# Ledger of designs, part 29: VHH binders against TATA-binding protein-associated factor 172 (BTAF1)

Target 1, 176 residues: TATA-binding protein-associated factor 172 (BTAF1), of Homo sapiens (Human) (o14981r1278to1453)
Amino acid sequence: AFLNKYKLHGILCDDMGLGKTLQSICILAGDHCHRAQEYARSKLAECMPLPSLVVCPPTLTGHWVDEVGKFCSREYLNPLHYTGPPTERIRLQHQVKRHNLIVASYDVVRNDIDFFRNIKFNYCILDEGHVIKNGKTKLSKAVKQLTANYRIILSGTPIQNNVLELWSLFDFLMPG
Short names: E, the ipSAE of ESMFold2; O, the ipSAE of OpenDDE; V2, 0.75 times the mean of E and O plus 0.25 times the DockQ between their complexes.

## First folded at step 23 (VHH; framework vhh_gefurulimab)

Design Q5 (from M4 with Y100T W104Y; at its last look DockQ between E and O 0.68; V2 from the best seeds 0.00; counts 0 for: pae O 6.0 > 2)
Fold by ESMFold2, look of step 23:
Structure Q5 (fold): chain B 176 residues (1-176), chain A 124 residues (1-124)
Amino acid sequence: as target 1 above (176 residues)
Amino acid sequence: EVQLVESGGGLVKPGGSLRLSCAASGFTFSDYAAAWFRQAPGKEREFVSAIWHGGDTTYADSVKGRFTISRDNAKNSLYLQMNSLRAEDTAVYYCATGSTIYPYQEGVDSFDYWGQGTLVTVSS
């Protein structure tokens, strides 16, 4: 059984609705702030700038951007709402370095996987991550090409005890 | 400390070949894109080629088919194999790194760290 909260390469379940989005924003902001402070002080390679990625259902991308703006100053988390038709998304790709967080839907990440697979992320968060429970879908295969220091799956529902379903989720969490 | 050191420049005749190397240190090389730029006298620094985090490669039109970029992540090294060299390829070649992904982010401002450059002269 999964805990209600997994930090770092885990599944974060919140059956009581205490704000998995807020918990995730705190994790992102805290680590990005710590990395920035440590990099400014030490110039250590492990703290060089890396963006984070939130992947969620298309109806939730705006909510994620709004929540980040509500709880964080842009100097800590500056989100890019990566959305729109292909022409607009290509334009947004030119702006990615101006931001340290990208928020995109699953279908957009799949369609633009050539762009996303060529970025190393600090965090990769899959909101409603049960969408990759079938490891053989085009979506699941695309999402598994993402690389990140830390990987988190958010789910509002407990993951059922199905070994193939769990394997697909863990395959994402433990790439190699 | 992030450091990039280019080597392998020199004088070569038109039609010849040259291999540039860039030794990277002070960071996890595989986490970032790596690129070659060049600057001819009196000209702006221009994109030559990049290899992106996921392994994809891109090339400026002027070098496509003649130059090959490669990377050895275990040795933290970036390479540029330059074949069929022309006088127009004469420039200082720079190694650069950053999280830049695709041709639309091939500008100088997409890369945060630069080497000091190595001179390539193509002359008869």
Scores: ipSAE 0.307, ipTM 0.679, lowest interface PAE 3.4, mean pLDDT 78
Fold by OpenDDE, look of step 23:
Structure Q5 (fold): chain B 176 residues (1-176), chain A 124 residues (1-124)
Amino acid sequence: as target 1 above (176 residues)
Amino acid sequence: EVQLVESGGGLVKPGGSLRLSCAASGFTFSDYAAAWFRQAPGKEREFVSAIWHGGDTTYADSVKGRFTISRDNAKNSLYLQMNSLRAEDTAVYYCATGSTIYPYQEGVDSFDYWGQGTLVTVSS
């Protein structure tokens, strides 16, 4: 993928539909496969296996998991649907190592930020990422604590030319 | 190539203190989780302490209040300050690192790279 090749972070604003999801899945699967092969060959730390994270609205978490299962075998992407009440999520935390993709809602990531901020991700994808346009919210602050090699924002809506909103998005994409 | 080299082990009396060091090369501790494990003779390797990617620290119950894990990013080194040492602390201590997730993953298999270990003997 273009973004991966040049180690770029970006915003994908595609037309409505499953296009963005499928593209994202392909990027994730391809990179995880490549990374795994490279690590197997070289054993370099920079190629060490890392999970990816998809953050999306709660109504879409199941959809992401289903789409991943539809287009990719578990050999390439093994998604964990990180959802449910706090007690269930604690149980899921113990299973995270068995997966290379975590799918969670914005609210869940916010609530469990102490867990998520202690993980270095390969990719962090924010579906409907415009929700963090306001940098003052607890949500945006939580999401910005995430660490990833690559950050992608997916949005079906045009980004407004509001400087503060743009700044918040770029702050996520390019922290510091 | 990733390398971890432990040092600082030795013989100490009960109640004494010791500071272990782990120097990393080909790898940056601050980017990943780092941990200390120990293995006593005839026992399984057990978790001692970890400093996670986010900076949080965890300790085994047996060492809480006595041991302190820290890292120096400039030196790319991991440390374990051991105070109030006990005979049961006698073990080979190993430095480990990996892309392991949150403090709930404290198992041996959660870490990918290991040092050769340094022996700590606590005896009167």
Scores: ipSAE 0.022, ipTM 0.341, lowest interface PAE 6.0, mean pLDDT 86
ESMFold2 (binder alone), look of step 23: mean pLDDT 81; pTM 0.826

Design S2 (from M4 with Y32S H53S D56S Y113S; at its last look DockQ between E and O 0.02; V2 from the best seeds 0.00; counts 0 for: pae E 13.1 > 2, placed apart)
Fold by OpenDDE, look of step 23:
Structure S2 (fold): chain B 176 residues (1-176), chain A 124 residues (1-124)
Amino acid sequence: as target 1 above (176 residues)
Amino acid sequence: EVQLVESGGGLVKPGGSLRLSCAASGFTFSDSAAAWFRQAPGKEREFVSAIWSGGSTTYADSVKGRFTISRDNAKNSLYLQMNSLRAEDTAVYYCATGSYIYPWQEGVDSFDSWGQGTLVTVSS
């Protein structure tokens, strides 16, 4: 993928919801495969496998998991549907190592930020990422605590020309 | 290739202090979790301490309050400051790292890269 090749963070805008999801899956699968092979060969730190994270609205978490299963073999992407009440999520936390992709809602990531912030991710994808346009919200602050090699924001709506909103998005993409 | 080299081991008296170092090549500590393990003669290798990718630390109950794990990103090194050493702390200490390691995982199998170890002997 273009963004991966140039080690860039970015915003993907697509009017077709299926298009951006599939594109993201391809990026994730391709990179995980490449990193795994390269690490096996070289044992270089920069190629070390890392899990990826997809953050999306709660109504889309199941869709992401289903689409990943449809288009990608578990050999490349093995998604964990990180959802449910707190007691269930504690159980799922212990299973995270068995997966290279975590799919969770914004609210769940916010609530469990102490867990997620301690994981170095390969990709962090924010589906409908415009929800963090307000940098003052608890959600925005939580999401910005995530660490990843690559950060992608997916949005089906045009980004408004608001300096503060743009800043909040770029703050996520380019932290520090 | 990932290489870990421990140093700083030696003979110390009970109540003494020692600082272990782990120098990494082909690996960056700041991007992943790292841990110290130890193995006494005739015993299994056991978890001592870890510093996770997010910077949090955990300690075995037996070393809490006495040992401190830290890392220096500039030197790409991991450290274990050991204070108030006891005879039961005698062991070969190993530096370890790996992939897909999370703060609740303290088992040997969670780590896939190891140093050669450095011997710490606590004796009067």
Scores: ipSAE 0.025, ipTM 0.522, lowest interface PAE 4.1, mean pLDDT 87
Fold by ESMFold2, look of step 23:
Structure S2 (fold): chain B 176 residues (1-176), chain A 124 residues (1-124)
Amino acid sequence: as target 1 above (176 residues)
Amino acid sequence: EVQLVESGGGLVKPGGSLRLSCAASGFTFSDSAAAWFRQAPGKEREFVSAIWSGGSTTYADSVKGRFTISRDNAKNSLYLQMNSLRAEDTAVYYCATGSYIYPWQEGVDSFDSWGQGTLVTVSS
C-alpha cells in the first residue's frame, strides 16, 4: 500500500503472520496493469511494459505461482515458473516474452545470472531476503547484478540486528 | 495441434452487415486471448478486436461502435459481428489466439496461432 503509493524501495517484514505474499501480488498486479495501459496509450519507450521477478527459496516457487493464479487473473499477472534442470530452463527462457512475472529460486537465479542480468525488471522481489545478509557470498553478488525499477525484500523472519547484515540489505535496495 | 477455421466472409454492400465465425480445435478459447486481425491487399496485418482471457474486449479505433467481438465457450467459437461496413473494411480477416498475453497487447507478435483467413469484400 504505502510502498506502492510512493513507489519506494523497502523491506516488508511479517510481524503478524502470512499476508505479505498476497500484498505483493496486489502491488504487482496494480502497477503492471497501470503501466501496460499507459504504454498502450502513449507508445513511449520509457513506458514499455517490463516483467517482474520474484526470487524465493526453491520450496516456495510453486506456492508463489499458485497464489498468483488463485488471486489474480492471467490478464493481470501471468507467471512463468522458472524451474527444473538446465535443459528445461533453456526452454523456459524462450517463453519469457509471454509472461509478465518470473518466479525463480535463489540458486536458479545465481546459476542463470547471465540470462537474468540482461533483463530490466519492473519489480524485483526477494522473498526470505535475509539470505543476502552476507554481502560476500556468490548468491548476494549474483542478486546485486539484477536491474529493476523497484526492489522489495520480504522476510518472515525478523531481520537480526547486525550492522553488516543490515548494510548488505541496504546495499541491495540502493545499489551504487 | 491448434487449428482455427474462419467462415462467414463474402461480398456485401456498403452499410451492410456480416458475421464472422472462428471454430477452434486443439485448445479452448476460455484458456486464451482470442482476436480478429485483417489484412487488406498490400497492407500489413492490423488488429481489429480481441477478447481477453478475463472476458474484457478491445477494439481498433476504426471499428469501435460498428464491430462486436464475442465468444461462445460451450461451442468453442469466436465471433465478429460487423455492422455498417465500409469499403475500407475490405480485407482477409484472420482469427488468432495467444496464451498468457497482457491486456492491451494488440500486435501480431503477441499471437502465436492463426487461421487461414476469410475474405470480406465491401463493394458497390
Scores: ipSAE 0.000, ipTM 0.175, lowest interface PAE 13.1, mean pLDDT 74
ESMFold2 (binder alone), look of step 23: mean pLDDT 79; pTM 0.795

## First folded at step 25 (VHH; framework vhh_gefurulimab)

Design R1 (from Q4 with S102T; at its last fold request DockQ between E and O 0.87; V2 from the best seeds 0.00; counts 0 for: pae E 4.0 > 2)
Fold by ESMFold2, look of step 25:
Structure R1 (fold): chain B 176 residues (1-176), chain A 124 residues (1-124)
Amino acid sequence: as target 1 above (176 residues)
Amino acid sequence: EVQLVESGGGLVKPGGSLRLSCAASGFTFSDYAAAWFRQAPGKEREFVSAIWYGGDTTYADSVKGRFTISRDNAKNSLYLQMNSLRAEDTAVYYCATGSYITPWQEGVDSFDYWGQGTLVTVSS
């Protein structure tokens, strides 16, 4: 039943007009659903739930949360909009356990890196990932402290630069 | 299935030392935060110490400088070195972990999986 729902969303992802945000939501929802089913069936710890993280420009965090809510049941993907001043972010930290997806901006992740580096993620998605193409910046070094099973980088940079960016970003996000 | 088994509890005199161990099985221990809690007779379970995914550690004020938490990922084990023990450290000590644990959230409700506990008695 839920597979049929996700197949409908996958059709939207095959549309040429469909944004990379929707493709990423399909990947997250599908993998989180599969892990939950396998954990219920096998009770193996390797399927034990891990949260996912989306890092994007601050103007896009609300868009990400809205798109997830449009296309996915909260039963399977329940986002936390991690934003605001430090006191509000401390309050949001208390809510992380109730969610399986955190959506935060790059500057917030950098400022709160001690919090984020102390969580292992299932997926880490970097939207507009060209901001970390230079591996020596403080932002890039902060993002490299994030650990995830899978890393996805989305970029709006032209194709010529996107290929080089992807190789550079994978190089800095891989184990050294 | 996630399993946590504590060991190393016992009777010790004030000022003494004890090392607790927690053997973890059924999951990749290094992927998750791990913590020690304790429960004295007639008291609620309280936070003692945690080691978070990135390796950072935290301690309750009452044990800072006396207790040291550590983790050996190769042995899938958590440890608590307890020095300069006091009568008020008498409690059942529990190992805890979970998915989605928020760093620095040290309440009982933040942890999903618990061991059976090991008794530590500090008496003179």
Scores: ipSAE 0.321, ipTM 0.679, lowest interface PAE 3.3, mean pLDDT 77
Fold by OpenDDE, fold request of step 26:
Structure R1 (fold): chain B 176 residues (1-176), chain A 124 residues (1-124)
Amino acid sequence: as target 1 above (176 residues)
Amino acid sequence: EVQLVESGGGLVKPGGSLRLSCAASGFTFSDYAAAWFRQAPGKEREFVSAIWYGGDTTYADSVKGRFTISRDNAKNSLYLQMNSLRAEDTAVYYCATGSYITPWQEGVDSFDYWGQGTLVTVSS
């Protein structure tokens, strides 16, 4: 709510992994609901529906989808588990519009960056976002091509070892 | 309110060129994917070209190499440069956009907002 109100991007950190996930889900659900209501009322372009993206380690994609399903009704968040081999992902690309949340791993996003960079997202959440601390990697460069109204990094290690690593994170949060 | 207004249509000889324009209002064109469709008499509306949010472009096979889609952010406008026009290019051309446009989805139902269309007639 705070980040939305001030249109700030930020890093969300807590000692419990589940806590960050749930907080994120609440933010996403709340905003999608709010946007839908505002758009219904005002028909303003700025309130038009946009999907959100959660990028996380491959071991957590299923967890995100499950948690969303557990804590949020599909009327608010309808996650797509964007995973599998390239053939499957192509199939899933045709289903994306039926969902307002896409959950994908970093590697998948990197591999399919041409697809993802052509989507305007409402939220882009990087779970374990410290993985992009090195701005020189293909992964970091790919992730930084993503566009969203709001960007959130989830990490248990918010303090990075050096200024460049921290800058890389902020570069994602505040591009340009 | 989101509005799209096409212009630039007209009569042209085969082999000729024409440039269509689509002026957008109520939103920033550069923030969204946009596409051109066309509908010939007695036929269904068909995809012509799109410029997706990230700037990538796609074209129908029938117009590839002849048509070019572009946009002017300053003018908040979409364009379709049509070269080497053929009789079969005769149609009403529509501009379309939407907020949640999935890349490479070229169906009519993939877009939310449409202009009134502009007629292009290619005839000798």
Scores: ipSAE 0.743, ipTM 0.884, lowest interface PAE 0.6, mean pLDDT 91
ESMFold2 (binder alone), look of step 25: mean pLDDT 79; pTM 0.805
OpenDDE, look of step 25: ipSAE 0.684; ipTM 0.857
ESMFold2, fold request of step 26: ipSAE 0.179, 0.244, 0.231; ipTM 0.602, 0.644, 0.632
ESMFold2 (binder alone), fold request of step 26: mean pLDDT 79, 80, 80; pTM 0.808, 0.813, 0.816
OpenDDE, fold request of step 26: ipSAE 0.727, 0.736; ipTM 0.878, 0.882

Design R2 (from Q4 with Y100W; at its last fold request DockQ between E and O 0.85; V2 from the best seeds 0.00; counts 0 for: pae E 3.5 > 2)
Fold by OpenDDE, fold request of step 26:
Structure R2 (fold): chain B 176 residues (1-176), chain A 124 residues (1-124)
Amino acid sequence: as target 1 above (176 residues)
Amino acid sequence: EVQLVESGGGLVKPGGSLRLSCAASGFTFSDYAAAWFRQAPGKEREFVSAIWYGGDTTYADSVKGRFTISRDNAKNSLYLQMNSLRAEDTAVYYCATGSWISPWQEGVDSFDYWGQGTLVTVSS
C-alpha cells in the first residue's frame, strides 16, 4: 500500500518468512481490486488490468500458490502455478490470461524469458531476491528484462556485502 | 477512452506495396501488444501480425516474408508494411490491442480494442 501510494519500488524484509508472503499477497490483492474498480469507473488506460508476477525459488512456488489460495479468493487473485517441463509450460502459456498472478521459479523465468519479457506486469515480486545480487549472471540479466509498474524484492538479508551487489538490486527496482 | 483508427487502405496491383497505419489515442501504444487482423469477404477474421509488448513480432504463415509490423512511439502509431501483395490479401484490415495480452496468443479473442478497419483491395 505504501509503495503503491508513492509509486515506489522497494525491498520488504521480515524475520518471519510467512510475513513477507502475506504482506505481498495483501499488496497484490488490494491493488488488483483497486485497479479493477478504477477501471470500471473511469475506463482509463492506466487502470487497465495487468497481471502480476511472483518469482521465487522452486521450492516456494507451491507455497506461494497455496498461500494465495488460502488468503485470497479468486475474485482478487487467481494464481497460475507456472511450472513443469517445457511442454507443460507451453500449455500454461495458453491459459495464463485467465489469471492475474503468475508464480514461477527463477530458473523457469530465465528459461522462458522471451515469454515473460513480452508481458507488462503490474507487480513483479522477487522472493529471495538477493539471488540477483550479481548483475552479471544470466539469471539477473533475465530478471532485469522484466517490466512492471511496481517492483518488490523480498529478502531476509537486504544489506548486501558490497555496493555492487546492492546496486544490482536497485537496478532491478529502478531500471533506466 | 481507448481508440484505434486505421488508414492507408486502397486499391493496389498484384505485386504492389501498401503501408497501413493505425493511430492510437487514449493510451500509449508502446506499453501494449498490438496486432493486425484481416477479414476477407465471406471469411472469418484472421490474424496477420503482432508486435508484442517486448517488441517481438509474429506473422501468419501466409504473410511471412512479405509483411512487416512496426510501431512509432513518438507518433503513437502502428504500421503494417505490405509488400508483394496478392489477390488473396484483399480484405478489411483491423488494428487491435489490449492490456493483458499473452504473448503468442494470436486469436481474435486475445485482443480487447479494435479499430474500424481499412479496406485493402489487390486487383489487376
Scores: ipSAE 0.803, ipTM 0.910, lowest interface PAE 0.6, mean pLDDT 91
Fold by ESMFold2, look of step 25:
Structure R2 (fold): chain B 176 residues (1-176), chain A 124 residues (1-124)
Amino acid sequence: as target 1 above (176 residues)
Amino acid sequence: EVQLVESGGGLVKPGGSLRLSCAASGFTFSDYAAAWFRQAPGKEREFVSAIWYGGDTTYADSVKGRFTISRDNAKNSLYLQMNSLRAEDTAVYYCATGSWISPWQEGVDSFDYWGQGTLVTVSS
């Protein structure tokens, strides 16, 4: 609630009992609902509908889609499972306007970064975000090209007191 | 409310040049994809060019190499520089944007907000 109220980025660690995924879904659904209500009332450009993005390991993309469907009706969060070979992904690109949430793996985002960097997202969530702790990798450089109003890293792994690792994570959370 | 106002249209000879402008209010062009479309007499509105959120540009085949889209954040304006104009370029030109536009989706249905248009006539 605090991060949304003050428009800040953050790292969400497992607090047991509720789960990082469910907490993230609640944040997404709540803010998307709020933005839709504000846009309907005000027509302000800052409240224009924007999709959100979940980036996760490839084995978890289906889980994210299933969890969203389990806990939210599609009127609040309508996920697109952005996966498959390049020809299927091009087909999915024609469908993204019908959705407000894209779920993709890290490798897919890196491979299709020209597509993803040309979208302004509401939220960008990195599940298992330790994969960008090395800021020099091609993956980290690709992910840092993403633009979102809010950026969240989900991690069960403790963040080490390594200044380069912390800098890479902060650089994503607070892109200049 | 989002408002888009085109200007810069007019009469020009074949081979000439013209620069169209689109001023925006109620939003900032640099935050969203923006595009130019045109509608010739008796035809449907068709895609001309877009500048996407990340700065990449696309062009219809008929205008590639002759037209250049750009934006100016300081003036909150979108531009279309049209060179080597031909009679087939005669049309009303519209600027457009949308609340959510998937990159590379160049159909009229992808854009929610439209200007009133500015007429470009290429005639000897």
Scores: ipSAE 0.305, ipTM 0.669, lowest interface PAE 3.0, mean pLDDT 79
ESMFold2 (binder alone), look of step 25: mean pLDDT 79; pTM 0.805
OpenDDE, look of step 25: ipSAE 0.772; ipTM 0.895
ESMFold2, fold request of step 26: ipSAE 0.245, 0.282, 0.284; ipTM 0.639, 0.654, 0.665
ESMFold2 (binder alone), fold request of step 26: mean pLDDT 79, 79, 79; pTM 0.810, 0.807, 0.808
OpenDDE, fold request of step 26: ipSAE 0.790, 0.794; ipTM 0.905, 0.906

Design R3 (from Q4 with I101F; at its last look DockQ between E and O 0.82; V2 from the best seeds 0.00; counts 0 for: pae E 4.5 > 2)
Fold by ESMFold2, look of step 25:
Structure R3 (fold): chain B 176 residues (1-176), chain A 124 residues (1-124)
Amino acid sequence: as target 1 above (176 residues)
Amino acid sequence: EVQLVESGGGLVKPGGSLRLSCAASGFTFSDYAAAWFRQAPGKEREFVSAIWYGGDTTYADSVKGRFTISRDNAKNSLYLQMNSLRAEDTAVYYCATGSYFSPWQEGVDSFDYWGQGTLVTVSS
């Protein structure tokens, strides 16, 4: 709640892993609702609706979609499970306007980075975000092309004190 | 209030060039996709070109190689350089932008805000 109120970025670390997905869903739903209400009232461009993105390991994309559906009505968060072979993903791109949340795996985001870098996101959440600790990988370089108003890394593992790992994570959190 | 104002239209002979501009106010132009559409008399409004959030551009087949879209974020402006103009390019040209955030969706319904248009006439 604090990070959203002051437009800050952050790392959510939960040693047990329980609750961080739900906390993220609450942050997304709350902010999307607030932005929609403010835009309807004011018509200010900075409050225009924007989608959010969750990037996670491929085994967790279905879990994210299920958890959102379990805890949120579609009027607040309507996820698109962005998955499958390239032909299917092209079809899903035509459906994006019907959704305000995209859930995709790291590999899919890397492969389709031209699509994803052409969207400005409200939130970009990296679940198990330690995968970008090595800033030189193609995956890390692709993920850093994403832009969002707010960026969150979810991790159940404490960050090592390796300065290169820490720099890569902070470079994502605070680009520029 | 989001507003788009086109300028630079006019009469030009076939083979000539024009540069259209679109000044935006009431939003940060570079945060969203921006596009040019055109509407010839008696026809539906059709896609001409877009520049997407990440800087990638797309063009209708009929203008590819002749028209160039660009954006100046510092001036909050969108441009269309039109070269090698033909009679079939005669139309009212519209600047558009919007909250529709899916790249490469080039239909009129993909854009929320429109200018009033600027007329381009290509004739001898």
Scores: ipSAE 0.209, ipTM 0.616, lowest interface PAE 4.5, mean pLDDT 79
Fold by OpenDDE, look of step 25:
Structure R3 (fold): chain B 176 residues (1-176), chain A 124 residues (1-124)
Amino acid sequence: as target 1 above (176 residues)
Amino acid sequence: EVQLVESGGGLVKPGGSLRLSCAASGFTFSDYAAAWFRQAPGKEREFVSAIWYGGDTTYADSVKGRFTISRDNAKNSLYLQMNSLRAEDTAVYYCATGSYFSPWQEGVDSFDYWGQGTLVTVSS
């Protein structure tokens, strides 16, 4: 993908929700495949497999998992639906290594930030990422603790030209 | 090529202290996580401690309060400070790191790269 090739982060604003999801899935699948091939060939540490993370509203976590399963074989993307009560999520934490994609809601990521901040992700995708436009919220602060090679914000709504809101989003995309 | 080289092992009396080091090449500890394992004679390799990507640490129950794991990014090194050593701490200690890392997973299978180990003997 172009983002991987150029080490870019970005905001994808498309009025077609399904389009953004599909594009994201393609990027994820392609990059995971590429990394796997490079690692197999070179055994370089920089090519070691890393999981990706999709953060989205709770109503969309199942949708993401379903769409991934629909468009990609488990060979390329094997999503983990990271959801449920705390006891269940503890169980799922032990399964993360068996997957190359984690799908979780914003609230779940916020609640389990101690877990997620200790994972280096390849991609971190924020679906409906405008929810972190307010940098002062616990949610925004938690999400900004995530670390990834590539960061993508997906939004179907135009971003208002508010300096503080834009700053919050860019702070996620380009931390530090 | 990823290489891990442990050092600092030796003979120490019970109650003594020892500091192990692990020097890495071809890999940067700060980019992932690292762990210490140990294997006593006739026993299976067991988890000792880990420092995860985010900097959090975990310890085996048997070493909590006595051992401290740390890393030096500038030296690309991992350390294990061992205090109040006991006879049962006698083992070959291994430095480890891995790919596709997930925190709180302390099993041997969670790590892909290993050093050759350094022997720690606690004896009166």
Scores: ipSAE 0.538, ipTM 0.786, lowest interface PAE 0.9, mean pLDDT 89
ESMFold2 (binder alone), look of step 25: mean pLDDT 79; pTM 0.805

